# Ledger of designs, part 21: VHH binders against Bile salt hydrolase/transferase (cbh)

Target 1, 323 residues: Bile salt hydrolase/transferase (cbh), of Lactiplantibacillus plantarum (q06115)
Amino acid sequence: CTAITYQSYNNYFGRNFDYEISYNEMVTITPRKYPLVFRKVENLDHHYAIIGITADVESYPLYYDAMNEKGLCIAGLNFAGYADYKKYDADKVNITPFELIPWLLGQFSSVREVKKNIQKLNLVNINFSEQLPLSPLHWLVADKQESIVIESVKEGLKIYDNPVGVLTNNPNFDYQLFNLNNYRALSNSTPQNSFSEKVDLDSYSRGMGGLGLPGDLSSMSRFVRAAFTKLNSLSMQTESGSVSQFFHILGSVEQQKGLCEVTDGKYEYTIYSSCCDMDKGVYYYRTYDNSQINSVSLNHEHLDTTELISYPLRSEAQYYAVN
Below, E stands for the ipSAE of ESMFold2; O stands for the ipSAE of OpenDDE; V2 stands for 0.75 times the mean of E and O plus 0.25 times the DockQ between their complexes.

## First folded at step 8 (VHH)

Design f4 (from e1 with S30D D99E L100G T101Y Y103S; framework vhh_7pa5_2; at its last look DockQ between E and O 0.77; V2 from the best seeds 0.00; counts 0 for: pae E 7.2 > 2)
Fold by OpenDDE, look of step 8:
Structure f4 (fold): chain B 323 residues (1-323), chain A 119 residues (1-119)
Amino acid sequence: as target 1 above (323 residues)
Amino acid sequence: QVQLVESGGGMVQPGGSLRLSCAASGFTFDDYSMSWVRRAPGKGPEWVSYISSSGSYTSYADSVKGRFTISRDNAKNTLYLQMNSLKPEDTALYYCAREGYESDSFDYWGQGTQVTVSS
């Protein structure tokens, strides 16, 4: 999985969801009066409206990624082998990993508020059910101004400022960020010959500044590639152009069926890509087979209600026959 | 211009109740967390209570927990503090304060409203 922020015409947040199994994901809106039930903390009977992708496995909104009506966004990304959830601690705020998204987005409008209130956060190891155990995750949280990464690891809760606005999977974010130093020589321009003065080396192609950019599907490579692509991306001056550009950035690190075998005959692929407009409250997405950009707007629904609003993903290819 | 105006203070007997209000203007109220802070005579400022922008998350100083309730009406740009079971040690000038985006500090304060608890 890859999550990014992008500042262009508006402020955007989104992610690739890469996995080998689909749980019939839906765009789900949690209205302001939907009762959010938590295991160890007080329920939320009134909260910000939330929009995002949920698994269609329970009536509870199990978000993969989401945005609230104030533009605060969060995405959970697999963090296998690194995530360490803790036992209950009476002196801390105990939130289960599947609760983190609605807990944050229901209450807070900014990363500043998140930072203020997660100092005593304890990601407690409580499964949703026996049938649905916790996934090892870490999270990218972002608003219009900044982003942070939240990791619960063996050493404790880690909160990182994210200066690049990118998150993938393993390893820890600090290592991912440090790894960028190895690629500091990359450029969107044509480099000069610095190999040796003893031999003339030709710039025989465009894009040679990107030589060395990792192209594999590993999390570290995707991190570098997403960061480079994002940070060198031209800022478009329209909403349509910006959303398009956003999906192209994510496209640079999408996973094609067949390239990443996880088990015999099963491959990880980009099931969907999302883009949240933090300014307008619009959730954009496309699926692996449906390249048409779909949009769901918070503002087009009645948000002062008690019932979840869900839309199945449009996953079938859409063709426009010109003739 | 950002303005915070507290009201509702007064003199009450121990065990009494007061409800403070803070009228906010000059900014988008629901974009900010708010706090109540008080200053007793001869003492420094003491944080009393916090409320998130949505109003859904609240926290309290141990000294007021269980007795005070912070709330907000974003439609009215108003912050509230319901104070029950007041004690003499609650006597202070109570300030409405906006939680700033920088420096983890309050960036704006009201003029305060006086709360006096005395028999």
Scores: ipSAE 0.848, ipTM 0.923, lowest interface PAE 0.5, mean pLDDT 95
Fold by ESMFold2, look of step 8:
Structure f4 (fold): chain B 323 residues (1-323), chain A 119 residues (1-119)
Amino acid sequence: as target 1 above (323 residues)
Amino acid sequence: QVQLVESGGGMVQPGGSLRLSCAASGFTFDDYSMSWVRRAPGKGPEWVSYISSSGSYTSYADSVKGRFTISRDNAKNTLYLQMNSLKPEDTALYYCAREGYESDSFDYWGQGTQVTVSS
């Protein structure tokens, strides 16, 4: 899994969702008056509207990633072996991992507001159901100005400022940031000979500034490649050009079937990619088998209502006939 | 440019009620969380209550829980504090404050409205 922010014509947020199988994911809008129920804190009977991709579970909007109507965004990414959720703590704000997205996006409009209100956050180890245990996750939270990373680890809750605007999976975010220092010499330009003054080395190709940029599918490598690609990206200052570039950035770290085995005969691949326009309130996505960019807009719905609105993902291949 | 104007203070007997209002202008009100802060005679500022930008999350100082209710009307750019079961200890100058970036910081204040609770 890879999540990024990108500033171009507007401000954008999105992710690749990498997993071994698809479960009929939906784009779901949670309107302002849908009652959001929480296990250990007060329910929200009115809140910001939320849009994002959910698991196909009718009883609760289980978002993988989402945006609210104020342009606050959040994505949950796998953090297996590193996530450590805690027991209930009466002196803290106890939120289950599957409630974090609606709890934050329902109430807050910015990362600044989130940071003020998660000082006493406790990610409690309460399963959704007997059949749906907790997933080990960490989160990227972003608005138009900044982003942070939320990790619950053995030592407690960690909240990091994220100046790069990228998150992948393992290891802990602070290791990922430090690891970028190893790539300090890479660039989008032709490098000068810095090997040794005793050998006259020459360039033989454009793109040599990127030699050493990792190309494998590991989460550390995807972090580096996504960061390099995003931070050097250019796009036309139009919505279409910006969204197009956003999907190219995510494309640089997408996973193809057959290249990352997780269990005998099962392979991780990029099931969908998403791109939220934080300013327009539009959720764009593509799926593995349908490369067409699809969109769902918050402002096309009546948001002062009480019922979830869901749209199945378009996953069948589509070809535009030219003749 | 940013302006916060409190009103609704006054003199009331113990056990009485008051409703404070704060009119906000010069910024996008519903993008900001807000607080009420009070300053009793001879004392430093004391945080009273907080409300998130949406109005969905509220919190209160222990000294006012169950007696005070913070609310907001984002369509009217107005913050409210309903104060019930008032005590002499609630006597203070009450400020409407916009939450700043750092925890427990405020970047804009009103001039305050006086609440006096006495027999």
Scores: ipSAE 0.128, ipTM 0.653, lowest interface PAE 7.2, mean pLDDT 92
ESMFold2 (binder alone), look of step 8: mean pLDDT 87; pTM 0.869

Design f5 (from a18 with T101I S102E; framework vhh_7pa5_2; at its last look DockQ between E and O 0.01; V2 from the best seeds 0.00; counts 0 for: pae O 12.5 > 2, placed apart)
Fold by OpenDDE, look of step 8:
Structure f5 (fold): chain B 323 residues (1-323), chain A 123 residues (1-123)
Amino acid sequence: as target 1 above (323 residues)
Amino acid sequence: QVQLVESGGGMVQPGGSLRLSCAASGFTFDDYSMSWVRRAPGKGPEWVSTISSSGSYISYADSVKGRFTISRDNAKNTLYLQMNSLKPEDTALYYCARDLIEYDESTGYSDYWGQGTQVTVSS
């Protein structure tokens, strides 16, 4: 999985969801009066509206990524081998990992507010159910101004400022960020010959400044590639241009079926890509087979209600017949 | 190349009427929802009205509902905005915009804008 922020015409947040199995994901809106139930903390009976992708499970919005009506966004990404959830601590705010998204988005409007309120956060190791255990995750949280990474590891809760606006999977974010130093020589321009003065080497192609950019599907490589692509991306002057560019940025780190075998003939692939407009409250997405960009807007629904609003993903390819 | 050209703006007294037109070219006009957006001095863009590609769906901002009428002539590739009972607060630069999606009731969901036509309501 890869999550990014992007500033262009508006402020955008989104992610690739890479996995080997689809769980009939839906775009789900949690209205303001939907009762959000939590295991160890007080319920939220009145909260910000939330939009995002959820698993198709009963009555509780299990978000993969989401945005609230204030533009605060969050995405959970697999963090296998590194995530460490803790025992209940009476002196801390105990939130289960599957509650983190609705808990944050329900009551906070900015990363600043999040920072102020997660000092005593404890990601407690409580499964949703016996049939649905916790996934090892870490989270990218972002608003229009900044982004942070939340990790619960063996040493404790880690909160990182994210200067590049990118998150992938393992290893830990700090290491991923440091790894960018290895690629500081990359450029979107044609480099001069700096190999040796003893040999004349030609620029034989465009794009040679990107030589060395990792192209594999590993988390570390995708982090570098997404960061490079994002940070060198041209700012578009329209909503459609910006959203298109956003998906192209994510496209640079998409996973194609067949390239990443996980187990038993199962392959990890980009099931969906998302883009949230933080300014407009619109959730854009595309799926592996449906290249058409779909949109769901918070502002097109009655948000002062008690019932979840869900839309199945449009996953079938759409063709426009010109003739 | 997509082009939108607004016309029909001007100065009118309160209670007056204007009819704006938007000439579209460079794309299949009848495939797109179209909107009017306005920008008053010192303010951000405000959504005014939207009409779907076929004209079957129409929406208005509360501030103009009952006073403004959006319409389109797909044969002429033209979008219209009839503005009646104009108020000083209607003073703004009015843009026609091509919508990203059909029947959107919000500002900014467009990929192309015209140059705008000035509407001034003053006594």
Scores: ipSAE 0.005, ipTM 0.263, lowest interface PAE 12.5, mean pLDDT 93
Fold by ESMFold2, look of step 8:
Structure f5 (fold): chain B 323 residues (1-323), chain A 123 residues (1-123)
Amino acid sequence: as target 1 above (323 residues)
Amino acid sequence: QVQLVESGGGMVQPGGSLRLSCAASGFTFDDYSMSWVRRAPGKGPEWVSTISSSGSYISYADSVKGRFTISRDNAKNTLYLQMNSLKPEDTALYYCARDLIEYDESTGYSDYWGQGTQVTVSS
């Protein structure tokens, strides 16, 4: 998985959701008065409205990624072998991993507020059900100004400032940031000959500033490629131009069927890509088989209500006939 | 300009009650966590309670749990502290603060403070 922030016409947040199995995902709006139940902390009978993509589980909004009405966003990304959820701790705020998204987005309006209020957060190892055990995750949390990464590892809970606005999977985020140093010589331009003054080397192609940019699908390589692409991106200062560029950034690290084997004969691929406009409250997405961009607007619904509102993802191929 | 104006302090006997108010202006009140902090004579600031922007996440210092209740009215841009079962050790100047780190016996992370309202508990 890959999640990014992007500042252009507006402020944007989104992700590629890379997995081997689709669970009939839905765009779900959790309105302000939907009762959010938590295992170890107070329930929320009123909260900020939330929009994002959920698994098709009608009893609870199991968000993969979401935005609230204040423009706070969060995405959970696979962190297999590195995530380490802890036992209950009476001196801490005990939140299960599947509750983190609604717990944060229901109560807080910004990364600043989140940072100040989660110093005692404990991610507890309580499964959603026998049939739906905990996924090993880490999270990117972002608003219009900044982003942070939340990781629960063997050594404890880690909260990192994220100066590049990118998250992928393994390893720990601080190693991902350090690894970017290996690429400090890359550029979007034609490099000068810095190899040696003893040999006269010449350019043979545009794009040579990017030689060495990794192209494989590993999580560290996707982090580098997404960061390079995002940080050098240009977009028209319109909503449509910005959303278009956002999906091009994610496209640079999308995974195609057949290229990343998970188990014998099963492959990870980009099931959907998402782009939230934090300022307008609009959730854009596309799916693997339907490249047309779809949108769901938070302000098109009555939010002082009690029932989840869901829209199935449009995953059937769609062609615009010219004749 | 951000303004936080506390009121509702006064003198009260042990076991008595007071309700403090904090009127907020110059910022979008419902975007911020709000806190109460107190400063007893000759002592540094002591965190008392915090309430999240939505009003749903609330925390208290151990010394006031069960006796004090924080609340907010986002429509009126007002923060409240209901103080019951007051003790002489609650005597302090009480401040309203924006964006405070909870559970800290000393404060140092708030970017804005009010002028304070005096609470005196004596027989």
Scores: ipSAE 0.318, ipTM 0.702, lowest interface PAE 4.7, mean pLDDT 91
ESMFold2 (binder alone), look of step 8: mean pLDDT 83; pTM 0.829

Design f6 (from e1, 16 letters changed; framework vhh_8k46_1; at its last look DockQ between E and O 0.66; V2 from the best seeds 0.00; counts 0 for: pae E 8.7 > 2)
Fold by ESMFold2, look of step 8:
Structure f6 (fold): chain B 323 residues (1-323), chain A 119 residues (1-119)
Amino acid sequence: as target 1 above (323 residues)
Amino acid sequence: AVQLQASGGGFVQPGGSLRLSCAASGFTFDDYSMGWFRQAPGKEREFVSYISSSGSYTSYADSVKGRFTISRDNSKNTVYLQMNSLRAEDTATYYCARDLTEYDSFDYWGQGTQVTVSS
């Protein structure tokens, strides 16, 4: 999985959701008065409205990624073998990983507010159900100004400032960020001959500044490629141009069927890509088989209500016949 | 300019009640958490209570838990502190602050209001 922030016409946040199985995902709006129930902390009977993609589970909004009406965003990304959830701790705020997104987005308006309120956070190892055990995750949390990474590891809870606005999977975020130093010589321009003054090496192609940029699907490589692509991106200063460029950035690290085997002939691929406009409250997405960009807007709904609102993803291929 | 105006202080006997109000102006009130702290003469500031921007998350100093209740009305740009079962040790100047939580250093943003609990 890959999540990014992007500042262009507006402020944007989104992700590629890479997995081997689609679970009939939906865009779900949790309105302000939907009762959010928590296992170890007080329920929220009123809260900020939330929009994002959920698993098809009617009993609880199990968000993969989401945005609230204040423009605070969060995405959960696979962190297998590195995530370490803890036992209950009476001296801490005990939140199970499947509750983290609604707990943060229901209550807080900014990363500043989140940072102040998660210093005693404890991610407790309580499954949603025996049939739906916890996924090993870490999270990117972003607003219009900044982003952070939340990782629960063997050493405890780690909260990192994220100056590049990118998250992928393993390993720990601080290693991912350090690894960018290995690529400091890359650029979007034609490089000068730095090999040796004793040989006159030619520039035989445009794009040679990117020689060494990794192209494989490993999470460290996707982090580097997404960061380089995002930080050098240009877009028209319109909503449509910015959203278009956002999906191109995510496209640079998309996974195609057949290229990343997970088990017995099953392959990881990019099931959907998302782009939230933090300023307008609009959730854009595309799916693997339908390249059309679709949108769901918070401001098209009455948010002072009590029932979840869901829109199935448009997953079937669509063609425009030109004759 | 950001302004926070605390009011509702006064004299009260032990066991009595007071309600403090803090009217806010000059910023988008519902984007910010709010808090109360207090300071008695010659003592350091003491965190009292915190409420999140949405109003759904609150916290309290141990010395006031069960006796004080923080609330907010975002339509009126106002935060409240309901103080019940007041004790002599609650005597202090009470200050309202923006973005103050128990987990950070704290300072005040507005004029204080005096609360005096005396038998």
Scores: ipSAE 0.012, ipTM 0.577, lowest interface PAE 8.7, mean pLDDT 90
Fold by OpenDDE, look of step 8:
Structure f6 (fold): chain B 323 residues (1-323), chain A 119 residues (1-119)
Amino acid sequence: as target 1 above (323 residues)
Amino acid sequence: AVQLQASGGGFVQPGGSLRLSCAASGFTFDDYSMGWFRQAPGKEREFVSYISSSGSYTSYADSVKGRFTISRDNSKNTVYLQMNSLRAEDTATYYCARDLTEYDSFDYWGQGTQVTVSS
């Protein structure tokens, strides 16, 4: 999985969801009066409205990524082998990993608020159910101004400032960020010959400044590629131009069926890509087979209600027949 | 300009109640957490209560837990502090503050309102 922030016409947040199995994901709106039940902390009977992608498994909104009505966004990404959830601690705020998104987005409007209020956060190892165990995750949290990464590892809870606005999977974020130093020579310009003065080497192609940009589907490579792409991206200062560019940035690190075998006959692929407009409260998405960008607006629904609003993803290909 | 105007202070007997209000202006109120502090003469200013921008998350100093309740009405740009079962040690000047960051805590303070608990 890959999550990014992007600033253009508006402020945007989104992610690729890469996995081998689809759980019939839906766009789900959690209205302000939907009772959010938590296992170890007080329930939220009144909270910010939330929009995002949920698994169609339970009535509880199990978000993959989401945005609240204030523009605060969060995405959970697989962090296998690194994530370490803890035992209950009476001196801390115990939130299960599947609760983190609604807990944060229901209460807080900014990364500032998140930072302030997660100092005593304990990601407690409590499954949703016997049938639905926890996934090892770390999270990208972002608003219009900044982003952070939250990791629960063996050493404890780690909160990183994210200067590049990118998160993928393993390894830990600090290492990913450091790895960018290896690619500091990459450029969106044509490089000069710095190999040797003894030989004249030609710039025989456009895009040679990107030579060395990793192209494989590993998490570290996707991190570099996404960061380079987004940080050098140019887009029209329009909604359409910005959203289009956002999906192109994610497209640079999408996973095609057949390239990443997880188990025998099972391949990881980009099931959906999402883009949140933090300013407008619009959730954009496309699916692997449906390249049309779909949009769901938080503000087009009655938000002072108690019932979840869900929209199945449009996953079937749509063709516009010109003739 | 950011402004915070606190009111509701006064004299009350031990066991009594007061409700403080803080009217905010000059910024998007519902984008910010709010808090209450108090300072008694000769003492350091101390934290009393915190409320998130949504109003859904609150915290209290141990000394006021169970007695004080912080709330807010974002439609009125106002944060409140309901103080019940007041004690002599609650006597202080109470300040409303706007939360800025994790590190700096609060950036803007209103004028204080005096609360005096005495028999």
Scores: ipSAE 0.724, ipTM 0.879, lowest interface PAE 0.7, mean pLDDT 95
ESMFold2 (binder alone), look of step 8: mean pLDDT 81; pTM 0.808

## First folded at step 10 (VHH; framework vhh_7pa5_2)

Design g1 (from f2 with S33Y; at its last look DockQ between E and O 0.04; V2 from the best seeds 0.00; counts 0 for: pae E 17.7 > 2, placed apart)
Fold by OpenDDE, look of step 10:
Structure g1 (fold): chain B 323 residues (1-323), chain A 121 residues (1-121)
Amino acid sequence: as target 1 above (323 residues)
Amino acid sequence: QVQLVESGGGMVQPGGSLRLSCAASGFTFSDYYMSWVRRAPGKGPEWVSYISSSGSYTKYADSVKGRFTISRDNAKNTLYLQMNSLKPEDTALYYCAREGPDYESSLFDYWGQGTQVTVSS
């Protein structure tokens, strides 16, 4: 999985969801008066409206990624082998990993507010159910101004400022960020010959500034590629152009069926890509087979209700026959 | 016309109990969150408790938690507040309030006239 922020016409947040199994994901809106039930903390009966992708497993909104009506966004990304959830701590705010998204988005409007209120956060190791265990995750949280990464690891809760607005999977964010230093020589321009003064080397092609950009599907490579791509991508002057650009950026790190075998006959692939407009409250997405950009807007629904609103993902290819 | 009429107030000694009622009319009672709010002499209004539309969820101010219980009977269009272990500090005019449909603008859109609760030895 890869999550990014992008500033263009508006402020955008989104992610690739890469996995080998689909749980019939849906775009789900959690209205303001839907009762959000938590295991160890007080329920939220009044909260910000939330929109995002949920697993179609339970009536509880199990978000993969989401945005609230204030533009605060969050995405959970696999963090296998590194995530360490803790036992209950009476002196801390105990939130289970599957609760983190609705808990944060329900009550906070900015990363600043999140920072202020998660100092005593404890990601407690409580499964949703016997049938649905916790996933090892870490999270990218972003608003229009900044982003942070939340990791619960063996040493404790880690909160990182994210200067690049990118998150992938393993290893830990701090190491991923440091790894970018290895690629500081990359450029969107034609590089000068700095190999040696003893040999004249020719610039024989456009795009040579990107030589060395890792192209594999590993998490570390995707992190570098996503960061380089988004940070060098032009801002567009329209919403449609910006959203298009956003999906192109994510496209640079999407996973094709067949390239990443997880087990016999099962391959990880980009099931969907999402883009949240933090300014307009619109959730954009496309699926692996449906390249058409779909949109769901918070503003087109009545948000002062108690019932979840869900839309199945449009996953069938859409062709426009010109003739 | 939306109407909320509180009753059940009175004078009680510290440690005593009272049960307040609020009769609702003029709207679909079961569709709305309801709250109790109180105003002590010389003080601003203080939120006390709310209950969800179905009654499944309740919340209390820290000052009354463990002592007060909010409930509702949607068939009777009635909101209740059971007040136990009353303290002098609980002395106030208690209002029944309907939570409005717009969470972002105003929490309460209608109030009753209130019922007086006085806790004194």
Scores: ipSAE 0.000, ipTM 0.273, lowest interface PAE 13.7, mean pLDDT 92
Fold by ESMFold2, look of step 10:
Structure g1 (fold): chain B 323 residues (1-323), chain A 121 residues (1-121)
Amino acid sequence: as target 1 above (323 residues)
Amino acid sequence: QVQLVESGGGMVQPGGSLRLSCAASGFTFSDYYMSWVRRAPGKGPEWVSYISSSGSYTKYADSVKGRFTISRDNAKNTLYLQMNSLKPEDTALYYCAREGPDYESSLFDYWGQGTQVTVSS
């Protein structure tokens, strides 16, 4: 998986959801008065409205990624082998991994507020159900100005400032950020001959500044490629141009069927891509088989209500006939 | 223009109680974290407590934990501090303060003129 932030016409946040199985995902709005029940902390009977993509579980909004009505965003990304959730700790704020998104987005309006309120967070190892065990995750949390990474590892909870606005999977974020130094010589320009003064090497192609940019689908490579693409991106200063560019950035690290075997002939691929406009409260998405940009807007619903509102993803291919 | 006006201070005996209020105007009160800060005679500012924008999360300095309760009424644009079991050490000028809009700035960008609390027999 890959999650990014992007500042253009407005402020944007989104992700590629890479997995081997689709579970009939839906765009779900959790309105302000839907009772958010938590296993070890006080319930929220009134909270910020939330929009994002959920698993098809009607009893609780199990968000993969989401935004609240204040423009705070969060995405959970696979962190297999690195995530380490802890036992209950009475001296800490005990939140299960599947509760983190509604717990943060229901209460806080900015990354600054989140940082103040998670210093004693404990991600507690309580499964959602016998049939739905915990997923090993880490999280990107963003607002219009900044982002952070939340990782629960063997040593405990780690909170990192994220100056590049990108997260993928393994390994831990501080190594991913350090690894960018290996690419410090890359650029969006034609490089000068720095090989040796003894050999006069010429430019032969546009794009030579990117020679050495990794092209494989590993999480470290996707981090580098997404960071390079995002940080050098240009877009028209319109909503449509910005959203278009956002999906191009995610497209640079899209996973195609057949290229990443996960086990026994099953292949990981990008099931959906998302783009939230933090300023307008609009959730845009595409699915693997339907390339149309689709949208769901928080402001098109009555938010002072008690029931979840869900829209199935448009996943079937659709062609526009031009004649 | 942002204004914060504290009230409710006064003189009280040890073990007594006071409730401070802070009237906020000139900004969207419900969007901001708010704090109480105090300045005792001859000392610098000491953070006392904060409350999240919705009121759902609160935190206290160890010196006041269990005795003081911060609250807010977003419909009235008012911040409160209920102070119980007051001690002479709580004698100070009490300010309400607004969290700055940017983490690059100082902790607080606006505060009021303060209300005096004096705990003495």
Scores: ipSAE 0.000, ipTM 0.157, lowest interface PAE 17.7, mean pLDDT 89
ESMFold2 (binder alone), look of step 10: mean pLDDT 84; pTM 0.839

